# VHH binders against Branched-chain-amino-acid aminotransferase 1, mitochondrial (BCAT1), part 38

Target 1, 366 residues: Branched-chain-amino-acid aminotransferase 1, mitochondrial (BCAT1), of Arabidopsis thaliana (Mouse-ear cress) (q93y32)
Amino acid sequence: KIWGFRMHGTKAAASVVEEHVSGAEREDEEYADVDWDNLGFSLVRTDFMFATKSCRDGNFEQGYLSRYGNIELNPAAGILNYGQGLIEGMKAYRGEDGRVLLFRPELNAMRMKIGAERMCMHSPSVHQFIEGVKQTVLANRRWVPPPGKGSLYLRPLLFGSGASLGVAAASEYTFLVFGSPVQNYFKEGTAALNLYVEEVIPRAYLGGTGGVKAISNYGPVLEVMRRAKSRGFSDVLYLDADTGKNIEEVSAANIFLVKGNTIVTPATSGTILGGITRKSIIEIALDLGYKVEERSVPVEELKEAEEVFCTGTAAGVASVGSITFKNTRTEYKVGDGIVTQQLRSILVGIQTGSIQDTKDWVLQIA
Key: E = the ipSAE of ESMFold2; O = the ipSAE of OpenDDE; V2 = 0.75 times the mean of E and O plus 0.25 times the DockQ between their complexes.

## First folded at step 18 (VHH; framework vhh_enristomig)

Design m6 (from k3 with F104M; at its last look DockQ between E and O 0.83; V2 from the best seeds 0.00; counts 0 for: pae O 10.9 > 2)
Fold by ESMFold2, look of step 18:
Structure m6 (fold): chain B 366 residues (1-366), chain A 117 residues (1-117)
Amino acid sequence: as target 1 above (366 residues)
Amino acid sequence: EVQLLESGGGEVQPGGSLRLSCAASGFTFSYYDISWYRQAPGKQREWVSTIYSGGSTNYAESVKGRFTISRDNAKNTLYLQMSSLRAEDTAVYYCAAGYDRWQMDHWGQGTLVTVKP
């Protein structure tokens, strides 16, 4: 095979799982042997991953579970040479009642399709995406943390695996799903974030790929983030490339400002990723009676905000304690009894099943 | 094939009411944010209202309190109930569906609403 991916098993994934699980105690094991109280956001390998590839006609095969392991790739693969790849991020939650839940997985599937169109890639259907994710979670059920101890982070991954020497769309695409149990995305844990406004290097520009979740968007973030972290900041807040005057988003999360009864977030008009947590928080806020404005947000408005928070699947809803712009540090309300905490509590409650889902957002898979 | 078909436009007196409908087909309606936009002669297209995939609604200030957006996911239909109509509401009204309010992938052909002076 030119990209070297291993496809294991049959269309009956349950028989594969039974063959690859060893020991009688592990057959009954509800939870993996993990220190659930000390999870961060580091890779913890799980038992299985899901993989499939596109057929010649651009349709994807059914796919199969295999043991978690390395992949092999032709040196001429499109992802390696031309960055033709997309990621997604989503979580599986365990509720107090034992249910295992996904949150709005159709939106991850739709976002991958949108990104695939932008990157000239074939994408699995919404149904195939969700089935691959379901199979991954079920095969790794013992890796879904206990209630209150985190979540199973899932990484759907789509990339050009077919070999091509010229600048051209790959002839073959691979869709993978793997997971890792996680809890704290930021090094600071639950502490409020301190952001630095980056004025020189934009995250995205009109005509680029910043509006889709392309793999190649994240390499350029590393140097900018390293520089900010060496100065003691948690992350950077980017400005628009065109004018340098409007806030856009942080490295891997959207941003919101709270101004009285108004909640403001930058519009996602081509350069800002349409975050699923962002979409969900907008609806929750509207239902609570807040005015929600999606618009261009001049950087000067940071001085007018009472609270600032970031949203992302990995980060959830994270409070911002301060933002530094041109050596001026603005501080924001944090802690309990604030709008940020209200929104976070409702979102987490829906995701984990402790609050009734009236929006058809939760998909039960176990 | 994805289609959005508006209906319900027409002529109405100032202060009157109209109900616009948008019939959707060819996609999973419940996954999408659905919006109404309008364009008056000689003017730019403007956002009127969105109903998000989770059912929450938001409105442009110019129509808030007068227009009500709703959706019936079982019938794949979007509605706009318009009341207290004014001359400045005269426009072609379009329904649109997309991943979010800022990424509308599919558009209808429009239905004309004329508020007689």
Scores: ipSAE 0.801, ipTM 0.927, lowest interface PAE 1.1, mean pLDDT 88
Fold by OpenDDE, look of step 18:
Structure m6 (fold): chain B 366 residues (1-366), chain A 117 residues (1-117)
Amino acid sequence: as target 1 above (366 residues)
Amino acid sequence: EVQLLESGGGEVQPGGSLRLSCAASGFTFSYYDISWYRQAPGKQREWVSTIYSGGSTNYAESVKGRFTISRDNAKNTLYLQMSSLRAEDTAVYYCAAGYDRWQMDHWGQGTLVTVKP
């Protein structure tokens, strides 16, 4: 007699307080009261966030906008107890012509979907994802920085909000989008990154979640990052867990080496996140006539590079000035006129609409 | 349901040409990187070519200058024009869709290409 423990999944729905923002007097201000010249990469409270929840059948309901604020979450929610959650990262840009532009939002939607499958979650459709992001940006339009001052960073979240005790998939999922204005990582004069190669703690392992943007990927590396920062490093470059001989990625960015006319980056084999910026840079590089190699990259190969750069939504295309491996520091070319700068300029130009988008990468929202 | 269906395989003489097609359905074709892979008897599957969602292309060194990958997003179809075929090109050719050539989310059943005198 197999006692079927009927897990009475108590429907403790994360009640997003549906404050129906009816006629919120959109204060007609073109821009929010922000010091646009001194933006950092920190959380700035905007006006609205977007949210929707899944139904029992796995479909997501029609979403809604609410005032930015705290969410109500059951203490037994899957995200809190079992780490069942994904994040995305994307940016909205204001063009010189006043357009508000999103960069390849469909790729974020698909990446979340793939991640959700890996994490045994339901995910919004591509359309629902993009719609949620669009509504978030439109509702917070005054928080999109002026041209050249930054971007509105967007954080789509997907997490198990259903309450359960026991390791299992949540009965309910929440899709939430919020934004924060952020500075462009590489203003003129921003220092190149100095990276430390971590030899002891890997970021990911084969069969793990390194290839998905799971929230649980970040907590484990915080101490590693803290230690490196305490020593004066910008961030950490991780090695593969299996051999400790090959470079993988930085904490929240992919890495590239420039060797003459060849650009080299670690292959995404399940332990490395497939960055959208990475993907775009590869395409741009190929269009420019560079050879691109996606393969295993031994840590020793770092000595052969003329330039090194990182790619990510937050960082954009960031130059690496040095990498320290064990007791050896290797310095790389930084500055204007280098391959890194060329690739960055093209990417940013497309993202901001200063360069014509011939690849349907940019979605105009407003 | 996601489907990738390869066609155009067959027997060809060395130096000959062949055009493969892959018909895709059940997903937004235009958003994906689409790739060709091949697996020869007794060998591991190897990457052949990718056409990115942005239209750029990449090729394995072994096929550069001989193979041309293209896509028709309106028809949800991927193509591989193969020329100057060699015996070593004999393999089952697979169509795959994903974010890059190393992480494919969807796979076809394959089509056999045999290069023999």
Scores: ipSAE 0.005, ipTM 0.250, lowest interface PAE 10.9, mean pLDDT 88
ESMFold2 (binder alone), look of step 18: mean pLDDT 82; pTM 0.827

## First folded at step 19 (VHH; framework vhh_enristomig)

Design n1 (from m2 with R101K; at its last look DockQ between E and O 0.94; V2 from the best seeds 0.87)
Fold by ESMFold2, look of step 19:
Structure n1 (fold): chain B 366 residues (1-366), chain A 117 residues (1-117)
Amino acid sequence: as target 1 above (366 residues)
Amino acid sequence: EVQLLESGGGEVQPGGSLRLSCAASGFTFSYYDISWYRQAPGKQREWVSTIYSGGSTNYAESVKGRFTISRDNAKNTLYLQMSSLRAEDTAVYYCAAGYDKWQTDHWGQGTLVTVKP
């Protein structure tokens, strides 16, 4: 009656509304009825989502697949009252040969476990995480865009669904996975980004949660990002809270500088999210013979860079055309034949299967 | 239980060689970036080299060209081949595993390398 494993949830806590799912003829279509040429990064409802809940011993039950729909939450749920929640972001790709692929999904699972430890949450095992994601992709196969038309963005969520008024760890956790077909995370699409350096408001500080993908990290960036966008910038580049002198990252992406044969990125050291695209680009660059430096990067080094690019699962590898710091606009190389494009092409080739994966990064689903 | 057990340390003359090993257990070794760090007496621990989960390698400038990091995922073992050793290389060497080289989850107890003056 359902794809995947069934889990019974309580209606008094944040649980997925249970539905007996049966196959429908449209779920077997090769492609959903979507204008694939005009995708952005906005919610497009898909057919199914995956859910599971922690047992009283802290382990997660086998989950179940249900129709995409709203979830119920107790008003006293930990996520609503104390921000006890984590997100992940990952993509499923369709290759030219019809394969459906995930990219390094174990890293997303590991990152969620790291965040759960920081947030005093129970987390699904790596196996449970990956299985939930695989079930979600397979059940939504017709929503994975055609080759060259984007990807199925997957949002694993882990949140405190148990009710409590005290400031304490939730008694129950929900792990949920849903997807949406996407392209063009930035309004610029494939065009270069223009960043504004934020000097007053840091994104993160040592001792905070900026090094894990906590839900509560994202609300505070909204006003800063809105102000920058209203002035015509693509996004904000943040500086470290400790000194205000070193670059860290943009709102939802890591940053890299190209200086001759040297590629530089800020070290993740407690305040910068360890991006999976970042990790992958570092290895690709090393294999190509670039020197790669992961270190503190003074903001003044921006004027020494030939190219600048951002990395993130949602954004991919995005070229930066300019950065504005203290009313000075610095411009960077963009377009074809630059290091950024070389790295992007290799990464996308591996993700989509057009370049041989020699690193066991790709998991074939179909 | 997660364990990282270093071995292969010892005394060596300047210009000599040593091979360090680190046996890992209790976690999925192939998912991790694995690194060597070292700590000389009275100094802070410093990064030496990383082999990433995808097999790429990177080195601190002070050891580049003299040290070679490698991993055998089938045996859950990390190696550091050290050559052209100098007095400055004297330290306790630690293996470490983490999501990345800056977010280390697991540390070994260390193995002492002494390069006689």
Scores: ipSAE 0.779, ipTM 0.917, lowest interface PAE 1.2, mean pLDDT 88
Fold by OpenDDE, look of step 19:
Structure n1 (fold): chain B 366 residues (1-366), chain A 117 residues (1-117)
Amino acid sequence: as target 1 above (366 residues)
Amino acid sequence: EVQLLESGGGEVQPGGSLRLSCAASGFTFSYYDISWYRQAPGKQREWVSTIYSGGSTNYAESVKGRFTISRDNAKNTLYLQMSSLRAEDTAVYYCAAGYDKWQTDHWGQGTLVTVKP
């Protein structure tokens, strides 16, 4: 009589304790001890950063917050050896009503995905991206500047963190988000930009990575920027590599020309970064009844423009006071009541919640 | 699987009207700028219109005032109402979705519009 020991396999239900990270409604008790009136665009250490890593299958794990600090990288990491990395830029704003607002975070996520595909990287999902950004903002809520004092600049990073010798895609990727409070570029009285047209060094070329926000896009132009700055220019306007006849973009911003009721900006066409601010300004301009053209823009057309402005996350909508091309300086309209100001005002109003968002551009975080 | 499926093409007389539809599936439709393009026989593909993710619209000069682009995000559908059609509007019309009109991720197969007497 063989007593069949029925091994009751107690399926230990691994209760995935969904630790509901109860978003501790940290009551905005106190602002960080920062001179909010004298914020620049410099790195200020905040409290926390967010990070997650990709799994072997290319999916990203659940992220975590850690104290802001140095990261540890293998010296053979893909980002260090082969420049396999992407950046994003976005801002959190505090509204007058105390809300903390993100502006079009889904577009940052999408742009990172596009860049990741181009760079042979795994990327977080749109949801994972937004969640990482949300957690970063919430953990650093006290560092979101008071209304009108600035914004919390956020830097999402995606980079090859896996170690490998030889030119290949990394075996592991890291998604990291950190923030820094920054001043709004366009306080009343900020000087218009003075741009220099670079005729020799292109920023991008057809088939390159100019259309993605790759880390490797910026190193090559640092010397060009330094030279221009040493000559008293604010930044550089680049020309297309192919012909040298058409304007492309500024080092970290898109460019627009205004003539009458027409606003013109270069087509991105793979060599220009599709700025989120650019897209937003295009929509705002269209809604206001402006004609908006995205096309090739000959450098000679700069002479005919009444206004010129740049768009970017950092700069917002920045007026250009002058552009120098081949030792000829052209001046443009700056100040109040111009198209540039109108567009800026609407954009900033939406971003800060002072203007009602009718386009689903603003995500409330807190 | 991502799909864009155009419909509504056909033959119409000059001065007539036609409404095109593009049904989208397999991606978050509302996040994308959606555009119409057209390609006439022996010509390059040309941009016709874009409706941005925020709802703003833009048109090529050749169709401005005659064509109306719209979207229904709940139905994941793009529309192009065409009026005052001309012989030069004869083309295969394509819908495209992307981060912007220059970075199109997805294309439809197209629908033929023929404007003839």
Scores: ipSAE 0.919, ipTM 0.967, lowest interface PAE 0.4, mean pLDDT 92
ESMFold2 (binder alone), look of step 19: mean pLDDT 81; pTM 0.818

Design n2 (from m2 with R101Q; at its last look DockQ between E and O 0.92; V2 from the best seeds 0.86)
Fold by OpenDDE, look of step 19:
Structure n2 (fold): chain B 366 residues (1-366), chain A 117 residues (1-117)
Amino acid sequence: as target 1 above (366 residues)
Amino acid sequence: EVQLLESGGGEVQPGGSLRLSCAASGFTFSYYDISWYRQAPGKQREWVSTIYSGGSTNYAESVKGRFTISRDNAKNTLYLQMSSLRAEDTAVYYCAAGYDQWQTDHWGQGTLVTVKP
């Protein structure tokens, strides 16, 4: 009589303790103790940052908030050794009604995914990206500037954090989001940009990473920027590497020309970053009835423009007062009542909730 | 799997009208700028029109006033209403989806439009 010991396999239900990160309703002061009237574009330490890491299968784990601070990296991390990293830039705005608003966060997520594919990286899903950004904003709500005082600039990062020796994709990736309150670039009275056309050093080349927001894109142009700044210029306008005849973009912004009822901007064509602000301005301009051309733009065409402006997350829509090319300075219209101002006003209005969003561009966070 | 499937092509007389459709699947259609391109025999592919993710539209000068691009995000479908068709409009028409019109991630197989007497 063989007593069959029925091994009751107690399926240990791995209780995934959904640690409900109870958003601690910190009865936190409505606003951080910051001089909101004198905000610059400098790093201000906020309360929290968000982070998550990729699993072995390339999926990202559930993220977590931690106090803003230094991160620990292995010295053999892919980002440190081989520049395997991407950045994003976006802003949270406080509306007059007290809402906290994000502008087109899905596009930031998509752009990061595109960059990740180009850089042989794993990336968070659109949902994970947006969730990480949301958590960052909510945890740092008191750092979102009052209406009209600025925005909370957000810096999503994706980088190879896994350690490896030899040129290879990292074994692990980190998605991190931090924020800093920043002033609105264009307060009434901000000086128009004065740009220098760089004729020697290109920003990007065909087949390179100019079309993605790679960390490694910026280091190579720092000296060019420094030189231009030392000469009194605001920033640099780069030319295409292939011919040196066509304008591409500014160091961290796209460029537009206004000629009557026509707005012209360089095609991204893989060497220019497809700015979200750029895309938004194109749509706004089209809706206003402007002709919009995305094409190659010869540097000589700068002489024909009535207005020139730059677009970027940091700069918003910034007027260009002058461009210097081959020791010739061309001046452009600046001030009130110009096309640049009209476009800026509409964009900012949508971003801040003062203008109704009819395009589903704004995500309310709080 | 990501798919873009064009339909509605055919033969039409000059001055006639045709409506093309592009059915999309396998990605979040509403996040993408969607464009029509065309390639005539022996010519390079050319941009025809784009409808942006926000709903704004842009057209090549050659088709402006004659073609209308639209999208139905609920149906994941792109449309191109073509009117006043000309012989020079004869081409294979492709739909493309991307972050922008220059970074196209997905392409259809195309549909042939022939404008002849």
Scores: ipSAE 0.919, ipTM 0.967, lowest interface PAE 0.4, mean pLDDT 92
Fold by ESMFold2, look of step 19:
Structure n2 (fold): chain B 366 residues (1-366), chain A 117 residues (1-117)
Amino acid sequence: as target 1 above (366 residues)
Amino acid sequence: EVQLLESGGGEVQPGGSLRLSCAASGFTFSYYDISWYRQAPGKQREWVSTIYSGGSTNYAESVKGRFTISRDNAKNTLYLQMSSLRAEDTAVYYCAAGYDQWQTDHWGQGTLVTVKP
């Protein structure tokens, strides 16, 4: 019998392999054998994952750590057949002082609960979500990159694991958390992004799921994104489905415009994901004395901006160097000494503990 | 049971002041962005101010410098200090809580503010 993640079979068709692993078997000061200087944003298998499933009444069991491994699913599982699934994205940071920190994990938990309500799913409580994440980080502590070398990206998953052939909510739900050390989300690395405005295919529409982090949102963006990338663009900037005249967001990140002392971001309004980095940058900007406007943003305003940047947990705060709309390419300020860099530095400082957290945003795990 | 209960509305003279309160229960108040909205007769509801979960504040331009939003997380209470009131501030004022101001889960029943002509 070898170490590994095991799925226990259940009547509900899909099961999560549960194998208890004590924390006493890991040195909390040891780093994994990783080339920390050459991380991208791709899967690096870590040691452990957390798993739990819903009880009969919809409440979740305490859950268990298991070795990272495959999961077994019934072919009729709700996630496979009807897309009943949600993801989250969050990072654990190692500060120069050795602390291991989470950033606003309650917001990830709340966002999952909101998405679960939209998708007719049971969700773990905020407490259960955060405890599952904490256990995962602690069990994988050696995979949290050294200070300045990246972060441990955490992927909480919630999905309908119970079997059903009819269009119906699953009978059982599974909550999983796994991690992977990461850096650079975009292939461009630290270079400024170049975006293409997509006029034909919206990312989201009123009544859809664009305002929640549903798994089914991401398959549809792949062809649009690949076409833009084949033409040399970093990603696509979407317009609203209702009018086609207002910017919304990029494939997996929110967008901001800097116009003098005013910072503008499209209101989420049910079609734009309420990004945790977005929420955090809004507050940082307000505290610095910027005007911040959350509103509809006509695409023409792109020509008025001095800077443009994207925000997301994976991407952080990423500068946009240009946006192409129809036949017009607009270029933006990039580099040091700009508002984007100021905001990025403060956010990263808070996340890593090098700037004092006056907002109760950081949760120390270790 | 989630509840938001506004109070503090009333009649004031132009240039006067009022302090609105919103008592919250049934959810973890400190996790939420909390906002004030208002609705004048015959008009649609409009955003007035938000205090974000991290404590930062933002205001509609029409009220900036005159209104101050604050929260007391220990008492689960939101406040709106209104000063230099004008006739156009007459409205029913609503307290709202949500993940952000656009995904508002909870609304109060409102409190009427009347600025006498």
Scores: ipSAE 0.768, ipTM 0.912, lowest interface PAE 1.3, mean pLDDT 88
ESMFold2 (binder alone), look of step 19: mean pLDDT 81; pTM 0.815

Design n3 (from m2 with T104V; at its last look DockQ between E and O 0.92; V2 from the best seeds 0.89)
Fold by OpenDDE, look of step 19:
Structure n3 (fold): chain B 366 residues (1-366), chain A 117 residues (1-117)
Amino acid sequence: as target 1 above (366 residues)
Amino acid sequence: EVQLLESGGGEVQPGGSLRLSCAASGFTFSYYDISWYRQAPGKQREWVSTIYSGGSTNYAESVKGRFTISRDNAKNTLYLQMSSLRAEDTAVYYCAAGYDRWQVDHWGQGTLVTVKP
């Protein structure tokens, strides 16, 4: 009579203690000890960063907050050896009413997914992306600048963190978000951009990664930027690699031309990053009754423009005062009352909550 | 499964009107810029119109003032009201969803519009 010991396998229910980090509504909005009037666009160490890793199946685990600091990375990580990485850029704003606002975070998530597919990476879901960003902002709430003093710049990263010696997609990916308070690019009196047209080195080529926000897109142009800067230029305007006849974009911004009631910008045909600020400006311009053209833009058309401006997360909507092409400098209208200023004002108003968002562009975080 | 299904195509006389619909499923419709494209026989596909995720609209010059693009996010449906149709409007019309009109993620199968006397 063999007494079958029924091993009652006590399924230890791993109680995932959802530590609801109850964002304690700390009533007393404490600001970080920062000189808010003299913020630059430099890295300021905040309190926390967010991170999560992909599982074997390509799904990302529940993320966690940690103190801002160095990350541990395998020397054979895909990002280090093969440049398998993407970045995003976005900002959190504090409104006059005390709200903390994100601008179109779903588009950042979508753009990262597009980039991930292009780079043979796993990516967080839109929800996971937004949640990671939210947690980062909330954990660093005291670092969101007061109204009118700037924004909390957020840098979502997606990179191959798994180790591989051979050229292959990483076995593991890390999604990381950190932030830094930054000044508003356009304080009253900020100088318009002076751009140099680079005729030799392209930023991107057809079939490349110019249409995604890959980390590997920036290293190749650093020398071009350095040279231009040493000559007194603000940044570089790149031409298409194929013909060298059409303008594409600035190092980290899209470009627009204004002529009368027409706004023209290069098409994002795989060599140009589709900026979220770009998209937003297009919509604002259309709503204002401007004709908006997305097309190839010959470099010669720069001579006919009345205004030129750049769009990007960091720069916002930045006026271009001049462009130099083949030793010829063309100057453009700058200042108040121009189309560029109008578009900027509306965008910033929506971003900061001073203008009602009718387009569902703003996500309130707190 | 992601699907875009065009409908409403058919034969119409010059000067007539037609309304196209595109029913979307399998993705978050409201996050996407949605566009109409058309391809005439023996021609390249051309952009017709875009309605952005924020609701703004843009049109090709050839259809401006005649076509109206709209969307119903609650129904996950895109529309194209076409009026004053011309022979040159004869084409297969495609709906497309993407980050923008240049980066399309999803395409419909198309619906044929024929403008004939």
Scores: ipSAE 0.932, ipTM 0.974, lowest interface PAE 0.4, mean pLDDT 92
Fold by ESMFold2, look of step 19:
Structure n3 (fold): chain B 366 residues (1-366), chain A 117 residues (1-117)
Amino acid sequence: as target 1 above (366 residues)
Amino acid sequence: EVQLLESGGGEVQPGGSLRLSCAASGFTFSYYDISWYRQAPGKQREWVSTIYSGGSTNYAESVKGRFTISRDNAKNTLYLQMSSLRAEDTAVYYCAAGYDRWQVDHWGQGTLVTVKP
């Protein structure tokens, strides 16, 4: 009633959730009519989205499901005028045994709360976040790809929906979750990345929002990415704004260097997003007996690395084939039988349920 | 009301041992990476060790092999077993909980460890 997105489904939200829960108890699953072998990473509209709003005291009320559709916003909404918004990214996986799994969803929830504090926003609790994601996946269960055919990419959104002309925190916040089935993050599949070191334009600086997943971080990087791609690079590798001497991250992924038995990644001290894949790879590597260093990483260390890889929810664990810095192109090991492949295989195995989860990282929701 | 309370500090001779504890309350302890940091007078606060939310451990080179970090999620308690203590280990030791080891959300007030010269 008071949280009316104009497009409510013909079916009641509780009815849809119960229908998908009932379907999860059946021996056979009904799949959406999708060509699962031709999925990329483009939006495929699913059936339902989840929404809730902050109530007067800043707490969020029980949300509801509606049909996937457009959102109506006041022209003066805080998100539209001042960029007061956050995103998250996560995946639901279908295992070979039929389970539907989320991977470390509490970390996505915590990261949104941290970002909300930075952006002066009210945020749903960890419980409310996870419940909204669960409802979204269950309502869209037929859109979760079959085993081996991809994943359901989930986009939790939190934004200032209340109107304000002055620079001020919005009076109302909306939390929304939708999904899209995906498979290939890169157009050409799993080809190794070729990165260009960007020396002029930093991604972030101390005191900014580079350490949180704010919507406003992404508009400024689009031109840099476009120019790099037009020059034949996959993406750029940013340096720190303060000194210009240390690597930080790629546009939307963290970076790791492999040097013998040592794996190195830049520290996340305020200017680097704390990636959930990054956190997971650190622990996997430690358990395998690698030395893991989280520290400032001078750009010159790129010449000493044997392997380089990027981590992110969308790209997973992606090999880097080369990095170009000034007049020097450095090439790295790629392919099977390397540390990058070992780490990727273990992570994917845990996420999909084919490797035993000894860390309580996987949440079964169906 | 988030709280981290360190205990177990004191004076020891070189080569001695101490066990620090950190009692946590007011948050879901098992979701957090929990760390020990230390600060000697006139020096910057430095990282000592982390136990990650998944149970893996990592250590600063200066303490590796001498210190052991552990956690008991049922008791919301972090531990640091220190052995083979040296004068340069003298510092106030702080418990820290965060989303990751670098994005600390909560700090304790510290406990003093003094290793006699």
Scores: ipSAE 0.820, ipTM 0.932, lowest interface PAE 1.0, mean pLDDT 88
ESMFold2 (binder alone), look of step 19: mean pLDDT 84; pTM 0.845

